# VH-VL binders against f9uss8, part 12

Target 1, 221 residues: f9uss8
Amino acid sequence: MVLTDIEYLLSYLEAHHVPTIKKKRHTYLTYHGLAEHYTYVLKDGIIKNSIILQDGREYNLSYIAKPDVISLLRDEVSRSTDQPFNVRIESEYATFYQVNRVAFWKYVNSTPELQNYVKNYYRKKLSENILRLQRMVMNGKKGAICAFIYSLVDLFGRKVNEGILIDFVVTNDDIAGFCGISSRSSVNRMLKELRTDGVITVKNHKFIIQDVSYLLDQIAN

## First folded at step 23 (VH-VL)

Design rs5
Fold by ESMFold2 at other seeds, look of step 23:
Structure rs5 (fold): chain C 221 residues (1-221), chain A 122 residues (1-122), chain B 108 residues (1-108)
Amino acid sequence: as target 1 above (221 residues)
Amino acid sequence: QVQLVQSGSELKKPGASVKVSCKASGYTFTDYAMNWVRQAPGQGLEWMGWINTNTGKPTYAQGFTGRFVFSLDTSVSTASLQISSLKAEDTAVYYCARVEDDFWSGYYMDVWGQGTTVTVSS
Amino acid sequence: SYVLTQPPSVSVAPGKTARITCGGNNIGEKNVHWYQQKPGQAPVLVIYYDSDRPSGIPERFSGSNSGNTATLTISGVEAGDEADYYCQVWDQSTEYVVFGGGTKLTVL
């Protein structure tokens, strides 16, 4: 059986005896702006990428919920080794391969299958960021919330009798950080409005999406 | 320590009015909506409605949309229930109970006042 | 209007398990909360979100919710568990809180 690109990368790292580390919920793997000599590859768990804005506010960028490289914004010759993101563990624990940054790029540069993984990784990330920018530019704050909730379907969505369950717990603070909303009370109000409109509900601390078409209509696409 | 302390019991005649107060302590008053729940003698719990302590907007359950008024004094962390034109059927214990003002809260009442007995007799 | 139905009473021997039911149309799709009320006292929350326990509530109290029935289960019942028990939901369509009629638990 032929391995997927990510499965190939994981097998390659195992064959080269790359060590792993384990981190628990709400601890940080890396911090934005601090020097780091490693490339991390998520083996298991869920993480959140964020940056700290100049006023001290945290802006949330994305979740990574499947095995993937945390960031490839630094190569073997980059001027800076500073980490581009804060990386916080959102699952009970997460496990990462820890590989020297220079060594990682040496593996990639010598291995056509890993080069293909990296090309696909960049295409995927570019496409995701273009779509995210489009949604943010073309939506008000309520539209940004709808876009964010919709984005969770591919990550955590599961069909149930009541609709689509988002099988992951998010907080108003997290939503505010993803949507650029300054207060959790504003998020709270907009979520209640969506519930009144029959778009979402809550079961056991998690979203259930009752009307996906409404979410799509609120975003510009 | 979180606590809701209600005003003392009242004996009233039909046609009078009464004001039941509920003073909160040990938490930020505006973080929680305040519910009012009635329990007639020997009967179960009846939800009367709630008041949003951030906006001051009341919501009244069906059957409580006339003679019953919810109000707040946030300066002393107090919610009040005023009942006008009292009837014998208003004889009950009246409870205040808080609910976290949050989309995720599930709308359960984690802390209750001790109850205020209002008796309406001819 | 949404209706919750509870049996008026349940009797159980000390040390045995009491099961108090709360019936409602599609109640399994709702979040069910349970209160204990002893004579002359205010209600006390014992279960929320179907099965979660507040701090200070013994592990003997548990809850479940599926289909048309939610159940409060009290294992190893003690005389101190004698009380009225109420289930409660919030109904999204009306935005009202709804209580069940209450169940008197008697420990013989």
Scores: ipSAE 0.522, ipTM 0.777, lowest interface PAE 1.4, mean pLDDT 89
Fold by ESMFold2, fold request of step 24:
Structure rs5 (fold): chain C 221 residues (1-221), chain A 122 residues (1-122), chain B 108 residues (1-108)
Amino acid sequence: as target 1 above (221 residues)
Amino acid sequence: QVQLVQSGSELKKPGASVKVSCKASGYTFTDYAMNWVRQAPGQGLEWMGWINTNTGKPTYAQGFTGRFVFSLDTSVSTASLQISSLKAEDTAVYYCARVEDDFWSGYYMDVWGQGTTVTVSS
Amino acid sequence: SYVLTQPPSVSVAPGKTARITCGGNNIGEKNVHWYQQKPGQAPVLVIYYDSDRPSGIPERFSGSNSGNTATLTISGVEAGDEADYYCQVWDQSTEYVVFGGGTKLTVL
């Protein structure tokens, strides 16, 4: 009977009657630097991890759009800064399992399948961090935007007649935050240039990717 | 309140010139491109082109690249259409209409001027 | 050079549903906007992005777009809905705005 590691975790939490909470769009589940007694597991919905900089700008790190543990950093590090990221709900609602941190590690330590989940979780997050670093070192702001748009394909991509629809609304402010670009006007200009070049367009407030090869070239440079 | 107020109707002779003004208020003028649309008597809407309010660069639709000139005075949030060497077929209502000039714009015209009737009579 | 085709007129009884079509090659891949123009008045935006409604436009106005046809639908039509209706797109290849020829809606 083969469950994926996340499917096993979810079934385990249900079997142990772990309570859930529901949060609305644009509210925060957690804030960077605040103490929290719970481990959260996304059951349904979409969230965004970020850090609010001292000047008030939001530096966006990642979306989580599939069931996963929100944060599982080392306890010793957590005691210095217990919550590493702000977690904001981006879907209309998101639902989370809420499990006490001590109880969560008790489950993991007593259950080989959950130990395997934790090991795979760290491998996955390491790979994601490597990709984020690659996007950060790409030359030019336009290259960063191309890499970011390409990264949305796995999260929200859907094949349509005119190309690949990114089935989620992303704003210039969000793009600026993911790409480290200080102005919305710079993002706007570069998106318009990509549209003129036949790389992307807009359908119903969402991206359509018309030329995936161009975006891929930005990652392979 | 966002509004576009156009200059009054004009009666002109063939060969004369006319300047239609469109004064914007209630919004940041340079966030929106200004479009010009012609409607001859009993006819449909015909897009003439637009002008970028940040750069002053016009784009003219085919057929409007000679006698028609778009211009701006950003100090008073005003776009203008000048028509030279007027012909009888220039008799029409001329509208200004704004379009947000950004990537996410679908290029729809959310606010229109009231229209300026230009009549060219022999 | 992209062309939008509209029927010149549509008649509908009060309280019934009017459907105004806008034909174009692969128009389902474009964002379609609709304007209402009453005699002697400037056009007014009633639908944008195929199906979105500006504030102040009644819910009985709706839009759809697929394949080669976009449709403006007005349910429960009233005498005050008598007007000319225009569809409009922006064509990426030319970067021009394109209007349909207009449809006169008559409420019998």
Scores: ipSAE 0.496, ipTM 0.775, lowest interface PAE 1.4, mean pLDDT 88
Fold by ESMFold2, fold request of step 24:
Structure rs5 (fold): chain C 221 residues (1-221), chain A 122 residues (1-122), chain B 108 residues (1-108)
Amino acid sequence: as target 1 above (221 residues)
Amino acid sequence: QVQLVQSGSELKKPGASVKVSCKASGYTFTDYAMNWVRQAPGQGLEWMGWINTNTGKPTYAQGFTGRFVFSLDTSVSTASLQISSLKAEDTAVYYCARVEDDFWSGYYMDVWGQGTTVTVSS
Amino acid sequence: SYVLTQPPSVSVAPGKTARITCGGNNIGEKNVHWYQQKPGQAPVLVIYYDSDRPSGIPERFSGSNSGNTATLTISGVEAGDEADYYCQVWDQSTEYVVFGGGTKLTVL
């Protein structure tokens, strides 16, 4: 059986007896700018990366919803580093492998399969950052919201009779933070417009995407 | 404490007008649309429409576009239903009920007024 | 023009389970809400979003919704549950609220 690169990483961490920690919904694993001595690898659960702006608004960067390393944006040698993001748990619980930073990079540097994981990690994150930049720069507010909703399909999408269910709860505040929109009320108005146009609706507190083609047409608006 | 308090019952003659008021307290009035629901004697609930408390824009259900007028006085957190040219078939209990003005709302009515009985008799 | 259909009445013995149905075309794709109305009183929300309970509603009230039928289920029925029960949806195409005709629950 051939393991994916993340499966290999998880197996490797288990073989090296890396401990796990568990955090509950709406608590923080890390805060932007706080020194940290560990690398965390998501074992299960869902987290959200964000930065708090100078005016107190929260700018949301991404979700991590499958096993992955939380962040590799700092140097490979230092015993500690400042965290690049706030990391909040969005699922009821999330479980993380907690590995010393220096030890983690020693594992990677001595193991070709883990080196391959890290190279793919950076390529994936670059691609995701290009999409985030595109959403913020190339779209008006409506286009940014459509791009955000579409981005949830790969993370949480499930086909149902009504269209595509986004099997995850988001709020207008969350959407505002992902889309760089200053107010919850602007998000609310635009979501209502999309519902009137037959593009989205709500089932049991979650999005149903009724017209994916419309969302796609708005991404480069 | 969230509540909706309606004006007292009314006895009217055919051809007259009536105004039912609904005063909200314990919450931000403009966060919720105000719905009006009619219940004729021995009958079920019938949605008459609602009014957006931010814009003052009413939406009337089919059959309620003529003699029925929704209005607001936001300075006293009050929604009103006016029925003109009253007919015997307007005899009913009239309820106000709030619905959160939010995309994620399922359009359910979590708080209701006590009801105002309007009797049209001559 | 969306229509919700409820049986006019349902009878159940104390301690047993009452099931009140609400029929509509593809109602499983809609969010169904349920109200209890006792004689001379305003309606009270008992279930929203198919299956969620507001604070203060006993756990023996539950809801389900699939296909063309939504169901309000009351387990361990008590005499105090005698009331009229209404289902309600919001119809996206008209943007109207729609109520069912109501079901009188009798506990005997």
Scores: ipSAE 0.599, ipTM 0.813, lowest interface PAE 1.0, mean pLDDT 90
Fold by ESMFold2 at other seeds, fold request of step 24:
Structure rs5 (fold): chain C 221 residues (1-221), chain A 122 residues (1-122), chain B 108 residues (1-108)
Amino acid sequence: as target 1 above (221 residues)
Amino acid sequence: QVQLVQSGSELKKPGASVKVSCKASGYTFTDYAMNWVRQAPGQGLEWMGWINTNTGKPTYAQGFTGRFVFSLDTSVSTASLQISSLKAEDTAVYYCARVEDDFWSGYYMDVWGQGTTVTVSS
Amino acid sequence: SYVLTQPPSVSVAPGKTARITCGGNNIGEKNVHWYQQKPGQAPVLVIYYDSDRPSGIPERFSGSNSGNTATLTISGVEAGDEADYYCQVWDQSTEYVVFGGGTKLTVL
């Protein structure tokens, strides 16, 4: 197969004229706990998965910044259609294929290439979540922040003269939510320490990573 | 309604001391570091340093590490500049200005006090 | 320590475009902020992060920053724009704020 499995899925959806929807920055595609009849596939844009805790804090799970299925926790036989996450648009716009959940699984069940995509999707997500659990339980707060910043390199990193630009705006609240840190001020302090150490800086509201090796040394092994 | 209101102008003799106060209102005082900026007559802006409003730790620019002392009274959201052993060359307008005390700040001063004129004359 | 260099003065006719420069070694790698100061008044922030405008600053104020030069541009200059203009950065190595020497804009 010349196409990657996600490229096959996107081509399949376009060949079947699956409708798309477009959402603006900081609006929600789905909300945790509300019923949903669609499977969404990200075509363009960046989204953030989260759960809002009872204390009002937002626990952030991941970004999706490349084409991918938003969630496959509900299949055609699931008795619950509740959405597992809040899905917020983080780019100026994001575009999604919107396919009926039951119809999506009919496509998958009749198409070996889509079955392969789904198997790889679950394998990938399981591996990512196991690694996320490891990082969360094995790091202190500073190590968690360093792990989070490092994770942005593959998603948004672009080489520039000063180092690696993270071409995406992230707030202290977002970082706190990804790192399980209770306050924006704690995140702020730790970021300033990293800047004083010559590891990171800011240009035009975005991270510049000046020393990726030093950043990695702050992460517990 | 963010405001920085400074104390009134001062006329002093050489060798005296002066304390310039800067009272903040309309925002969370500890979210912003307080900067002090000097402007001698006919001259440009000169950064004197800043004080961290969470820790009380001052940072002084080169040339301001002796007779100049920054302090806080966080109970009334006030920063102060004390200048001891005044010299004629200390004659200037002294401004307080806030800078957001966060990593994402480029350290720009979005709100300034009205300025306090200190005149040192024998 | 890091040095910012500004021309002492710039003259421009009403309705024309004023350009005020701020020179510094690799200033394009820094975040540049600009202040307007009218006689007898405190400075006012007019541009931050090279090109962002605070609320209440008209769109005719703009900024750019690349290489060794940052520029404040004022389109459609009005008599009320006559003031001193200062550029400013924060230097990571010293953690100091640095101001330029100032540029007097004269509208004539």
Scores: ipSAE 0.528, ipTM 0.775, lowest interface PAE 1.3, mean pLDDT 89

Design rs5
Fold by ESMFold2, look of step 23:
Structure rs5 (fold): chain C 221 residues (1-221), chain A 122 residues (1-122), chain B 108 residues (1-108)
Amino acid sequence: as target 1 above (221 residues)
Amino acid sequence: QVQLVQSGSELKKPGASVKVSCKASGYTFTDYAMNWVRQAPGQGLEWMGWINTNTGKPTYAQGFTGRFVFSLDTSVSTASLQISSLKAEDTAVYYCARVEDDFWSGYYMDVWGQGTTVTVSS
Amino acid sequence: SYVLTQPPSVSVAPGKTARITCGGNNIGEKNVHWYQQKPGQAPVLVIYYDSDRPSGIPERFSGSNSGNTATLTISGVEAGDEADYYCQVWDQSTEYVVFGGGTKLTVL
C-alpha cells in the first residue's frame, strides 16, 4: 500500500535519524513572537495552539492530536522567524521531531512526496481556518459552544452505551478560549443549560454527548 | 483553610422555631452552592436541598417545601436554615455542605460543617 | 425519585478487604461519590467520580462502578475504618442529590 502524505513524512524523518524531544503536560514547546529556528513535527501526544492576549486571556486556535507539522508559516528565506502560536502540551507527554528550519525546507524542495505533503498541509489548514472564522462570525455564544463540542467528536469521539464519549478532558477556560467567550461563568451557565436540555452530561470528568442533532441545530441557525 | 462552622445545638419545644447558621471561610463563598442535609437519630443522610449563593435561589427536596427556609447573608459568608412550627420528628443533626457551582463538579460534597443538633421535646 | 440501595451492615476481619455495594438502576451511567461517617462526626468524602481519591485518603480506599452496582473497596482494613459509609449520586432528570441508606462497617 502507498504511504499517506504524513506517513511518508514520518518515515523520512526516521530514516534521517531526526532527533526528538519530549515535553510534559501544560508546558510550552514554543511561544508566540519568540524566534525559532526549528520546524517541529508532532510524533505522539496532543497539543493546543493559542495566542495569549495582553490581558492574559488565551485565544485558542486548534488542537493537534495526530502526527502533523506544528507550523509552516515561515520558510527558509523568511526575514521573520517569530513563532505564530503558543504550543502547549495537553496530553501527559508529547514527543516532537526537531528539524532545523532551513534543513527541513531543503528536504521538502528536493523531495516530491514532501512537496505534496506541504501543498496538502496548506490546503487543509486554510480550510480549517475558514471554518474557525465561520464559527466566530456566524454563531452566538451558545452556537459557538455547540460547534466546538461537535468538533471534538472527530478528534476524540468514541461511541458508548450512553451516547458519544469525548475521550479527552477540556476545561471551561479552554472552551472560552476556543469560542471567544470572555468569562468562564458564561461557559459554565451554557453547559448547564445543555445538560438540563438532555444534550450533554458528564461521566468521569468527560463530556457525554446525548443528543448530537441538538448540537447541529444550534450551529449557525 | 476551608471551613464551614455551624451554630451550637438547640433544645426547643414543639411549635417553636430554630435557625441554624453555617459560616464559610477560606474560599470564595459564591463559587459553591450550600446544601443542607438532615440526619435523624440512628438514621441515614437525607438531602434537604441547596441554595445558590450567587442568586439566593433555593431548591428544596421533596418533603422540605413548607416549614424549611434556606437563606443567605453573603456579606458575612453565611447560609442559614430556619425551621418553623417544630415537631418532634424534626429532632436531628443538620449539616451544611458545599458543592462547587461548576458544570464539571459532579455534585459531591467535599467540605461539611460539624453539624448542629436540634432536639424537639415536650 | 432515583433510589440507591446499600446493605445495612458489613463485617470484616482486620487486614482483610471490605466491599460495600451501592445498587441503582443504571448506576454505571452516573458518577458515584462515597462518604465515611464516624460516630458523632460529620461525613468525610473518601471517593468521588466512582474511583477518584481526595487528597489525604489512603490508596487502600478504591471504588468501581459498572452496570447496576457501584462498590467501595477498603483493603487492609483497620479498626479506625469502623464507620458508616454512604454512596451518593446527582440525578440529572430531577437535578436532586440522592444518598444511599448507609452501611455500617464493623471490624472484628
Scores: ipSAE 0.595, ipTM 0.804, lowest interface PAE 1.0, mean pLDDT 90
Fold by ESMFold2 at other seeds, fold request of step 24:
Structure rs5 (fold): chain C 221 residues (1-221), chain A 122 residues (1-122), chain B 108 residues (1-108)
Amino acid sequence: as target 1 above (221 residues)
Amino acid sequence: QVQLVQSGSELKKPGASVKVSCKASGYTFTDYAMNWVRQAPGQGLEWMGWINTNTGKPTYAQGFTGRFVFSLDTSVSTASLQISSLKAEDTAVYYCARVEDDFWSGYYMDVWGQGTTVTVSS
Amino acid sequence: SYVLTQPPSVSVAPGKTARITCGGNNIGEKNVHWYQQKPGQAPVLVIYYDSDRPSGIPERFSGSNSGNTATLTISGVEAGDEADYYCQVWDQSTEYVVFGGGTKLTVL
């Protein structure tokens, strides 16, 4: 009977007949720096936020794998409409509510429950960003990889007899982009070392985490 | 077309040496480790080991040290197996097979050479 | 040293389903690959990652893996399927590739 913040937002958008769009895997919803007048809310699917560097490398920021607003960095009074990130679909399909940015903030400003969502959203994102910066800045490359793998547990983790299955396919390119590592081969080597140490393995194209404590020891500070 | 072409069959006497070559084409040679697999007459497949085509580092299965040497010539995309001090029990078909040099590969051999028969008899 | 056990032979009538087993301790935790070898020929990959099929392999080839047994299943068996079949894993503890002993499929 009592909706969570995001459930309230989704029901609000449905009640107001907000249109949806559907995008297929490895296409982009938005590109960093391109003008856009909409706020997007993930209804279904998995997306990856990134910035593409001048040399073509993709610096990956985060996954969004549950219903959530893509970004609230631009409000109704912002003079720039530039999208803050590239948003790529990682699931077979993803579905988004498409809301005019100014209209979205009018909904929020007139609705206490949506104001609560926004306050909690900002606190959550700030906390996540602080933790992400701590892990990235204080760790070497191996520590960054361990931190990234550990971060997948909350998003895609499922307990199995062998340990924790990460029920999502990632590539060495994706990992390199999340960890700020310049080469796919360096990621490959470090993953093999972790497997030799009995920390991770592969079952059916996906990670199995065999020793979570080892991951935490490599990233603990 | 991805292809592994091996050198021709060899007839050798005990105590001699043989070198089996495996030339790769149609793909980036250093993206795949090269495996060697032995099949004695009437027997199953036996993994001998592999060589990392980027580093040249070999890994030998138990029982394949000392007399068996893996090597590379990356300038011609060729892996080689050298068997010294040949014994009668070395009579077998020797296959090369590639495995993607990637953490995500399951160590399956998607492409095989045609095999090289080495016969050791007096 | 990890061991894979296969029956030496399996006989199946044309059009029926063949099931070739590969036994190993906790093989369900491993990724199982299957190869077909016809007389005088090199092996050919027919199943990888337990159940994935390479391009060019007919859909009637399928695989499963759970517990202590992996199974290669060939439905609608044809005379051209007569061959030796090998299962294979990579063992994390030794870092070795391991082959099963092979199973001769006979189509009567």
Scores: ipSAE 0.598, ipTM 0.815, lowest interface PAE 1.1, mean pLDDT 89

